# VHH binders against Radiation response metalloprotease IrrE (irrE): the designs that were tried, part 19

Target 1, 256 residues: Radiation response metalloprotease IrrE (irrE), of Deinococcus deserti (c1cz84)
Amino acid sequence: PTALAAAKARMRELAASYGAGLPGRDTHSLMHGLDGITLTFMPMGQRDGAYDPEHHVILINSQVRPERQRFTLAHEISHALLLGDDDLLSDLHDEYEGDRLEQVIETLCNVGAAALLMPAELIDDLLTRFGPTGRALAELARRADVSATSALYALAERTAPPVIYAVCALSRQEDEGEGGGAKELTVRASSASAGVKYSLSAGTPVPDDHPAALALDTRLPLAQDSYVPFRSGRRMPAYVDAFPERQRVLVSFALP
Short names: E, the ipSAE of ESMFold2; O, the ipSAE of OpenDDE; V2, 0.75 times the mean of E and O plus 0.25 times the DockQ between their complexes.

## First folded at step 5 (VHH; framework vhh_gocatamig_d2)

Design v1 (from b1 with A33I A35S G54E; at its last look DockQ between E and O 0.78; V2 from the best seeds 0.00; counts 0 for: pae E 3.5 > 2)
Fold by OpenDDE, look of step 5:
Structure v1 (fold): chain B 256 residues (1-256), chain A 120 residues (1-120)
Amino acid sequence: as target 1 above (256 residues)
Amino acid sequence: EVQLVESGGGLVQPGGSLTLSCAASGFTFSSYILSWYRQAPGKKRELVAGITSEGSTVYMDSVKGRFTISRDNAKNSVYLQMNSLRAEDTAVYYCAREVTYTYSGGTDYWGQGTLVTVSS
């Protein structure tokens, strides 16, 4: 656990260092720091991307959404950065092997990607402007052009006060029956700031009378005293900021 | 006119090997990404393997370690070496040319396909 934490920290440093030299965060700009590496878009089936160090090529699946492509690019850049750090690579090989090593590397590259696309300065700026709110989450996702889930994790990591963030969306109730199951609002992803002992599980239903549900229904942002809707049925008091966006609602739960 | 012509398909037993060839003409072969796709009966066409102009390769997971895509620019040909064939590899295999743009790419030409049947 300590080794992984250290590795993640190192990846963030690598990403930050790389990012500091970039003229921007668009796809073209992201490649600016990688001398001798070419970017190629092509169909890749179910695969999002790859870094080929032998041929010095980053491959991106041309059939996926641009937002996904950009994250994938950052992920593949992170692969390149990781491979360029002999010390980190050595440490990883000392600690992990086989499939586990691969998994850890993938995790680290995701960390790197997030750090590259969502620099600390951006997150801090948004937190200053909007506070630790659902709106901040929405803005981060939009400005960084990343998934709400990715933004959620990054935002939570840099949030000092006790806050739970969540992405909620409508899910079809897998009811066994032939009939068009009622759409239910559920937590798709959540993340808490450091020190928060509680987690909101994916799949947790959000009651219809909850501010998050109301925000989605009315398409208006809502902020009010309410509760965290835990799957256990426990209702923990929280100040809720719910920001509706399309078919989802981005939510922050500020804990006392 | 751009042409892609596949060959090498046939009947093979499980565990057997087969090499598919695609002869290309009508374009600067060395500048393009080439891919192999396959379509099994009742299934969607799927990417099997791709090879860039630089020689970088991509494989679908189910064929990794068994299939090898290669190209010969001098012969304007792309190949798919298929080893350890399985019944589930039965499909019409297509050669494809991939076009790369600045931030996008896709298939713009297909061959007629060659049938590979893996059966005992």
Scores: ipSAE 0.761, ipTM 0.925, lowest interface PAE 0.6, mean pLDDT 93
Fold by ESMFold2, look of step 5:
Structure v1 (fold): chain B 256 residues (1-256), chain A 120 residues (1-120)
Amino acid sequence: as target 1 above (256 residues)
Amino acid sequence: EVQLVESGGGLVQPGGSLTLSCAASGFTFSSYILSWYRQAPGKKRELVAGITSEGSTVYMDSVKGRFTISRDNAKNSVYLQMNSLRAEDTAVYYCAREVTYTYSGGTDYWGQGTLVTVSS
């Protein structure tokens, strides 16, 4: 419908085509698809990476952790794929210019990176195995080796039934003056399946008696009828699946 | 024995220009990544610019558009052209050779450094 939505769809197609020729999605496997492009690891200060089309080089910061290097590689491959698609490039230049064009290109390269690292077949397999649940969210993040937030958006995009997903974690309030900081469980990120018009704002507190809070406190998964705890105080009935891990809880709210 | 020798430092007014040079010997220069680092008094040494064997370049944000790194493989030399110099560019500048592996790397040789002072 929009120029941006069409561009995102094309970027996913380019990423899928690139991925089809790979033996896997780890860093070693991602490198196997490069043709005529040199991959170089070097010190880059605060920058994570770059694609240099003039010299046909992808640069990756040698001083960052391997998992960040992997995501950066997928992102830079997406730059190369975008620049190699004349129709997409022409459409972007027709619609966008200046700083806005740069912003759109970076957004598209993040879309491409996500599509490379989280193929649709992986997402669909996890949805089949676990349903649209907090557990599926946790498994996607783990299996694809991506952030819970990245996995959350990808999972929501492919979830057919009406579901809200959330990543919730303790917020530490440091007491600058006196008296011991309190931790509270809050929503860090949320997204919903297509057609759901409800969402949770980042920072929304999760009540102490909510299944998500109980799951985190007990370190035990909980699945039960409960509610979506909107910041406004509104309570919307939902089947809640809360999957705790480390200091966070991954939650789904299945709506009627 | 690997050797990196910097030259071209000095005293410059704000807004002025300098070209730093680094003459390399004792290794196959064309095969390596070369970088410039700097260390201001009381600060940690930081990357300024780097250049790959293919010619691809990296710059820190504060110098991008003002500094240009280049290399001449026939002369075994790497250069840093510094334009529009500011007081905060005052530092000892070091030439460095980078060692890279598929997922890692670091600096294995440093020059002695050349002092750049930007003041009126």
Scores: ipSAE 0.320, ipTM 0.752, lowest interface PAE 3.5, mean pLDDT 88
ESMFold2 (binder alone), look of step 5: mean pLDDT 83; pTM 0.839

Design v2 (from b1 with A33I A35S G54E Y101E S104T; at its last look DockQ between E and O 0.06; V2 from the best seeds 0.00; counts 0 for: pae O 9.9 > 2, placed apart)
Fold by OpenDDE, look of step 5:
Order: structure tokens, then sequence, then C-alpha cells
Structure v2 (fold): chain B 256 residues (1-256), chain A 120 residues (1-120)
């Protein structure tokens, strides 16, 4: 656990260092620090991207959404950064092997990608401006052009007060029957700030009378005293900030 | 053991045609993306064409309309039909296997290459 944490920290440093030299965070700018590496978009089926360190090529799936492509690019850049750090690689090889090593590398590259696309300064600025709110989450996702889920994890990591963030969206009840199953609002992803012992599980239904549901229905942001809707039925008191966006609600639960 | 063996390279005149073949073994061929790369003298290796397991294809701009990548899963082979060849197409052509993971490094195996020379 300590080895992985250290590796993640190193990846964030690598990403930050790389990012500091970039003229921007658009696709072209992201490649600026990678001399000799070519970027190619192509259909890749279920694959999002690839990096060829030998031939200095990054492949991006042209069939996926632009925000996914951008994250994938950052992920592949992170691969390049990781491979450029002999010490980190050595440590990883000492600690992990086989499939586990590959998994760890992928995890680290995701960490790198997130750090690259969502610099600490950006997150801190948003937290300062908007507080640890659903709106902050929405703004981070928008400004960084990343998925709400990616933004959620990054935001939670840098949030000092006890807060749970969640992305909620309508899901079709998998009822077996042919009939148009009632759409239910459920948690798609959640993450808590450091020190929070509670987690909101994916798939957790959000009651219709909950501020998050009301925000989605009214398409208006709502902030009020309410509760964390745990799957167990437990209701933990929290100040809820619900920010509706399209077919989802970005939510923060500030815990006492 | 994974193997990729290229064939079909040679000398051809400008405007001519050539078909490269790559025979693959040692892995589930149908599950992988296959690609052709080329490296000209003094230049970096570059992606020429790729074909996914589903048959989707990509080409570098300079070969679009002239080159066609295809695959035969029954023969564990990938092909590059090259038409209207130009002097600038002169290079060693490499067959490559792409990794299957969703978020991973690109090419994990390469062939030895086959030389294509386009000259009058």
Amino acid sequence: as target 1 above (256 residues)
Amino acid sequence: EVQLVESGGGLVQPGGSLTLSCAASGFTFSSYILSWYRQAPGKKRELVAGITSEGSTVYMDSVKGRFTISRDNAKNSVYLQMNSLRAEDTAVYYCAREVTETYTGGTDYWGQGTLVTVSS
C-alpha cells in the first residue's frame, strides 16, 4: 500500500512537471512536451488508445468522444512519463510482477492523466471560488474537459473538509419486462475527501424527494440541509449542494 | 511464441503495385489490432495503416486511396496492398501487433520487416 501511494505521488509529480511546461491543455498543447512523438487518431474498436515507446507513436481511438480522447491522450502521455522514469520503473518492478504490475501501471497512468488534465492549481481555484460543492465539481469537469467521474475523484482528493461527492444519473430499472421501466436516479460514482469513513456506493438510489432529485427535475441548483442517501437506508445528515447538468446531477454532501 | 513474418517486399517502378503479407503465429490473431509501419532511411518509423479486430481501418494521409490494409483471420495474416507506388514510399515495412488492453502501450510485437524500393 505504501509503495503504490508513493508511486502515485511520483506520477503526480511527473504530470505536474510536464504540465508546467505546456502552453495549454488542449490536444495539441498536451503533445508539446513530447518531442518526436506523433499523435494518430484511428478507429480502434474497444480500445481507447496506445503508446508505442519504440516508435514514438500515440494512437487514439477516433470513435470515442472527444473528452474521452483527451483523457486517453493524457493517459498515454503518462505512460511515456512513467517509462521515462527509471527509478519509478525499477521500484514498480521490484514490488509488482505479471498482471499485477500491468494493473498498477494502468492505475498510475490514470493518476497521471488526471493530474495532467486537472492541475492542483485549477482544483484549488475552483474550491476557493465555489467551495466544495456540486457546482465546483461541474466546473472542474467542464473546464478540464474531463468526465464528471474523473473530476469527482480529483476534487475529493484535494478537499480538506469532510465531503462526499457524487455523480447521479437516471438509470433504467433493469426490469426483465418489455415495458418502459421507470427511470430511477442513482449514484453512478462517488468519492469522499480524506478522513471520511463513509462511502456512497454506486447504484444507490436517490429518493424522489431528495434535493438531488429535485434539482434534476427542476433543473435548478439546490443547496440545503438534507442527508446522504446510503443504500442501507441510513440517512446521514449533510448539507447538500446539488448541481443539475443535462441528465445528471453533481452533488456534494458536506458532513458535520 | 508470438511471431510476425513479413513478405512481399521488393523493387518496383513508380506507379507500380505491391502486396505485402504478414503471417502471424503464437497468439489469437482475431483478437488483435494489426498494423503496418514503415521506416525510410534516415527517417523515423511511422504508422502506415492499421486494422482492428473488427475490421476498421486507418491510414496515414499520404497513402490514403493508394494503400489498403486487410486481414484474413483464417490464415492469421494481414496484408498491405500498395498501389500507385511513389519513390517516397521506399522504406522497410514492418508488421506490428497492437496490445489488446484498453489503456496500454501500443505495439508489443514487430516483424523483422520487408524492404520496399520504388525506383525507376
Scores: ipSAE 0.006, ipTM 0.255, lowest interface PAE 9.9, mean pLDDT 89
Fold by ESMFold2, look of step 5:
Structure v2 (fold): chain B 256 residues (1-256), chain A 120 residues (1-120)
Amino acid sequence: as target 1 above (256 residues)
Amino acid sequence: EVQLVESGGGLVQPGGSLTLSCAASGFTFSSYILSWYRQAPGKKRELVAGITSEGSTVYMDSVKGRFTISRDNAKNSVYLQMNSLRAEDTAVYYCAREVTETYTGGTDYWGQGTLVTVSS
């Protein structure tokens, strides 16, 4: 395992330990695990939040949507957990420096936030009940009250069979005319289970006759043999499970 | 009667410095978050800096390293030290008291504002 993979595993362990003592995973319940740290909500402009270890304060932007505040709180809790783990800190400083170290720390805090909000037991239950499907992705996002993108990454990390997950939504093309441009179904985010070397690029168009597009148009789930629609035009055979939700479709591509 | 009264604005050259002050009354000052906002002509009011009762600070990116917010709870005052001023810092600066509750967080009281003009 790489140094980054080991660090991610440790971060998930720290998040799981923190979460075990909580009455729930909503914003107010997350606060109950804090010890010696003040949680403060205030206007923060473009910043979502911050952790200040000198003053023992977690700051959360009071003017963003509550679900964003909740994720940001979990992220800042992860900063506090990381800073309090001497072995993890030492390993990171041995391996990384400068801007790369800062990037790794932010990545780890997103991993910790996801693990805190989406416990492994919840993910495993959904995988058992629904399989590695677009429906499992939708249920995870709904039950954990997280963004589809956050749920996508968490689900992919715990999926054993070779699967690509994607969140797709309609977008207006930038060069379309005022008030009437054609909308195109595109990939907004994608991730794959361990060992899969393929991914979908953000912005990749989904053809109108693809099951994902049909599911969105009809607003009915579809599951059938089809393909992964890579941006290059390559079409890799896959079993597609497309679950439409509001103005988007949550998709899994099970690879042979 | 909550009151916030700003002072210290004026005309300065680029690269110059100013200290803004905000005198507060009518509430338990030490328990509240205080902030500075600014509004340039034709622009929306924007957060410049904020300071919690614990002393944690927040700054907008363009003023980091140049501006310093501080508070003196004994004098019921909050300050903004503005160094290395630029023409883009020209605005009316407002002192604000923040509500600290989640989901309903925001500014509940504003001062009258003090004008800062940076030009040759």
Scores: ipSAE 0.336, ipTM 0.769, lowest interface PAE 3.7, mean pLDDT 89
ESMFold2 (binder alone), look of step 5: mean pLDDT 84; pTM 0.837

Design v3 (from t10 with A33I A35S G54E; at its last look DockQ between E and O 0.80; V2 from the best seeds 0.00; counts 0 for: pae E 2.5 > 2, unsure alone 64.98 < 65)
Fold by ESMFold2, look of step 5:
Structure v3 (fold): chain B 256 residues (1-256), chain A 124 residues (1-124)
Amino acid sequence: as target 1 above (256 residues)
Amino acid sequence: EVQLVESGGGLVQPGGSLTLSCAASGFTFSSYILSWYRQAPGKKRELVAGITSEGSTVYMDSVKGRFTISRDNAKNSVYLQMNSLRAEDTAVYYCAREVTYTFPSGYTGGTDYWGQGTLVTVSS
């Protein structure tokens, strides 16, 4: 495995160990695991947060909404966990330097934050109960209290069969400049399980007669044989599970 | 009575330096977060830098590497060292005291006291 893959695996392990001692994953519960680290909320302008290892302080921007503060706290906890693991630090410094090292550290801290907020046990339970479906995606986002996009990536990573997940929502029509009338349904984000060699591009339009569009229009889940509507116009056969939620639809495309 | 009194502003050429000082009184200085804000004519007041009671610091992106906030708890003072000044740094600079409030769904904060301000002008 690559050095980055090994580092990600270790970061997930550190996050899991931290999380095991918590009463929950809400902001108050995340703070419960801070031992020897002071959590301080202060104005930070456009910056969301920081970890100061010299003073053992996690800083969270007091000027942003609580939902953003929660993810930022998980990210900064991951910084503290990373800096406390001498073997991981040594491996990163052996492999990376300069701006690339900084980018890798931030990537790892996002991986740690996701793992802390969406434990593997939760994801595996939802996959067992609902299968690799749009409903599993919706339940993960709801149960973990995270964005559908964050849930999408986490779910895809742990899905064994070949599946493409997507979050689709209405977008402002580009050819009119302002969306005064109808908007088109497009892919907002997508990710696929391991081994899938196809990708579904953000911005890809979803035809009005596609199960995802029908599920959104009727506000009823649909699951049926249909296709992946690639941006190129290609229509690859797939079993589509479309789960509407508010003004969006969470979709899985199961491939043969 | 809580007081925050800024000093050290003035006229400086581009590339120059200034040190702003803020003398605090009327409260337990060492227990509070102190910040510097600035306001240019016609613009919103914006955070420049902040420093916690423990000494942790935060800076807006445009001043990182050029400005340094520090505090001296024995003198009840907070400082802003401004180097490599640019015309865009021209503003009234304010010392501020910050508080954090906790609500059931998270945290929020606010500035509860401001100084009078000190003018910094960066011009040829």
Scores: ipSAE 0.438, ipTM 0.815, lowest interface PAE 2.5, mean pLDDT 89
Fold by OpenDDE, look of step 5:
Structure v3 (fold): chain B 256 residues (1-256), chain A 124 residues (1-124)
Amino acid sequence: as target 1 above (256 residues)
Amino acid sequence: EVQLVESGGGLVQPGGSLTLSCAASGFTFSSYILSWYRQAPGKKRELVAGITSEGSTVYMDSVKGRFTISRDNAKNSVYLQMNSLRAEDTAVYYCAREVTYTFPSGYTGGTDYWGQGTLVTVSS
């Protein structure tokens, strides 16, 4: 495994271990395992949060949405966990330097955050109940109170069968003209289960007659044989489960 | 009555330094988060820096390394040391008291008191 893969695995372990001792996953409960660290909410401009090890304070932007706050908190907790692991830090410093090190640390903290907010047991339970579907994705996001994108990556990682998940939403066509540009459904994010060699790119348009688009229009879940709408124009056969939610549609593509 | 009074603004050349002060009264100063905001002509007011009761600090990206927020609880004052000033730093600077509200679904916060502001002009 690459140094990064090993580091991610370690972060997941740290997060799992920390999470196992928590009385819950609400904001207050998330801090339970951090002795001597205080949680402070304040305006932070464009910044979501920060961990201040000098003053032992986690700062969270009070001006962002609660869902974002929770993830940010988990992210900052992950910073604290990472800083508490000398071996991991040493390995990271041996492998990475400068801006790259910072980027890797941020990535690892996102991994930790996801693992903390979406325990493996939760994901497995949802997969058992709902299968690898758009509904499962929606439920994970809702129950864990995380973004659909975060849920998407976590779900894909634990999905055994070949599946592509996607979050699709309406985008304004940047047409230069004064007129109300037609809204187009596009892929905002996607992730595939292990072993799937295909990727659905962000920005990929979803045709109006695709089940995902129909689900969004009708506001009804749809499940049927259809295809993965690749940007290249390739249509790969797949069983599609499309779950509409508000202004987005959560989709799974089960590959044969 | 809660009061925040800014001072220290003025005209400075690019590359120059200036220290802003905010004198607070009418509340337990040490218990509150204090912030500096600025508003340039034709622009929205923006957070420049914040400091918690514990001394933790936050800065906007454009002022990192140049500006330093500090507080003196004994003097009920918060300061903004501004170094390497640029033309784009020209604005009215405001001292602010921050508050946090707890809700069942999360947290929100905001400024509940503002100073009158002090003008900082960076010009050659």
Scores: ipSAE 0.760, ipTM 0.928, lowest interface PAE 0.6, mean pLDDT 93
ESMFold2 (binder alone), look of step 5: mean pLDDT 80; pTM 0.804

Design v4 (from t8 with A33I A35S G54E; at its last look DockQ between E and O 0.03; V2 from the best seeds 0.00; counts 0 for: pae E 15.4 > 2, placed apart)
Fold by ESMFold2, look of step 5:
Structure v4 (fold): chain B 256 residues (1-256), chain A 123 residues (1-123)
Amino acid sequence: as target 1 above (256 residues)
Amino acid sequence: EVQLVESGGGLVQPGGSLTLSCAASGFTFSSYILSWYRQAPGKKRELVAGITSEGSTVYMDSVKGRFTISRDNAKNSVYLQMNSLRAEDTAVYYCAREVTYTYGSYSGGTDYWGQGTLVTVSS
């Protein structure tokens, strides 16, 4: 158990306590639990948002999609929660300095945001119902109203058995009215449960005869013994659960 | 290994000009938003300028019209042209890479910083 793992656990605890008092998890409801802090939407260019504790304001970029605004708000609330916990702040300043401290704080605020939007109870319920599968990933994203990538990381973090999750989609697709070029199914994002030392790189091609490719082509879920298709060409045995969804496939690789 | 290395800082008279450079390596430079931040002694780090992968720019109000951010994707470099410099521009300037959200990553935040280059505006 590292100092970072302990800090993440505390951040989740703070987020869970905050979330328990909320009427909902939509953007406006997320502010329900804060006293003396105002929420302002304004153009911010490429910056998504900010928390200014000196002026008691959370700023959210008005020019980005509502889903991104919602996550950004949860992130900035997590800054406020972190700054209000003297023990956590002290532990962080004891362990980290300079740019590394800033990175850790931002990582913790992403952890807090995810915990606010994807409560542990929801994740555990889905893991119980569906197992650590592509279906569980799809259900988490849908029920929490978050991106598949956000759900992927949250699910992996709470998955106990050794599993790699991936979101895969076709690359090089053009506008609907234009002729198509050669297309490859590739990994768009991936994460693994604790203790797994393997990862899939974004851009890794998925062979056409892999269950993930077949599930996408047929639009039918497939679950079977197969392999993890690493970019290096290595094929590690795994039980593959491939869940197709629109123009992508959500995949779990259960390792032996 | 992601690296951002700033250069071009120094001592300049008020009203003078200076060009900062940031050489980037270890990532697909053309796909990322790059930005410049600055931090004066005793103050918080603040965004100065940013440039998107498609070339759109943003500036803090106090530098707009005086500073120009640009990028050269062939050289994996981002630049900050600083004109009409004032004493208030004195700070350490940092090059930064911005990312979008993923769990365990920053949401619209900076994931890598350079070491910084000092700009001093004094007579």
Scores: ipSAE 0.000, ipTM 0.122, lowest interface PAE 15.4, mean pLDDT 83
Fold by OpenDDE, look of step 5:
Structure v4 (fold): chain B 256 residues (1-256), chain A 123 residues (1-123)
Amino acid sequence: as target 1 above (256 residues)
Amino acid sequence: EVQLVESGGGLVQPGGSLTLSCAASGFTFSSYILSWYRQAPGKKRELVAGITSEGSTVYMDSVKGRFTISRDNAKNSVYLQMNSLRAEDTAVYYCAREVTYTYGSYSGGTDYWGQGTLVTVSS
């Protein structure tokens, strides 16, 4: 495994270990394992949060949405966990430096956050109950109180069958003209299970007659044989499960 | 009555330095988060820096390394040391008291503002 892969695995272990000792996953419960660290909400401008090891404080931006705050909290907790692992830190410093090191650390903390908020047991339970579907994705996001995008990545990582997940939403066509450009359904994020060599790119338009689009329009879940709408115009056969939620559609593409 | 009174604003040349002060009264100063905001002409008010009761600090990206927020609880004062000032730093600067949050509370923000002090950076 690459150095990064190993580091991610370690972060997941740290998060899992930490999470196992928690009485819950609410904000208060998330802090339970961090002795001597205080949680403070405050305006932080464009910044979501910070961990201050000098003062033993986690700062969370009070001006962002609660779901974002919670993820940020898990992210900052992950910072604390990472800083508590000398071996991991040493390995990271051996492999990375400067801005790249910082970037990797941020990535790892996101991995930790996801693992903390979406335990493997939760994901497995949902997959068992709902299958690898858009519904499963929706339920994961809801139950874990995380963004659909975060849930999407976590779900894909634990999905054994070949599946592509996607979050689709309406976007304004940046047409140059003053006029209220027609809203188009596009892929906002996508992730595939292990072994799937295909990727669905962000920004990919979803045709109006696609089950995902129909689900959004009708506000009804749809499951049927259809296709993956690749940006290239390629239509790969797939069983599509589309779960509409608010202004988005959570979609799974089961590949043959 | 809660009061925040800013001082120290003025005209300064680019590259210059200025220290803003905010004198607070009417509340337990040491228990609150204090912040500096600024509002440039035609722009929205924005957070410049914040400091918690514990001493943790937050800065907007554009002022990192140039500005320093500090507090003196004995004097019920918060300060903003501004170095390497730029034209884009021109604004009215406001001292603010932030609401104290408890676990599970996601609503809050600034509950008191000073009157502001003008900082003009111009050659």
Scores: ipSAE 0.629, ipTM 0.883, lowest interface PAE 0.7, mean pLDDT 92
ESMFold2 (binder alone), look of step 5: mean pLDDT 80; pTM 0.807

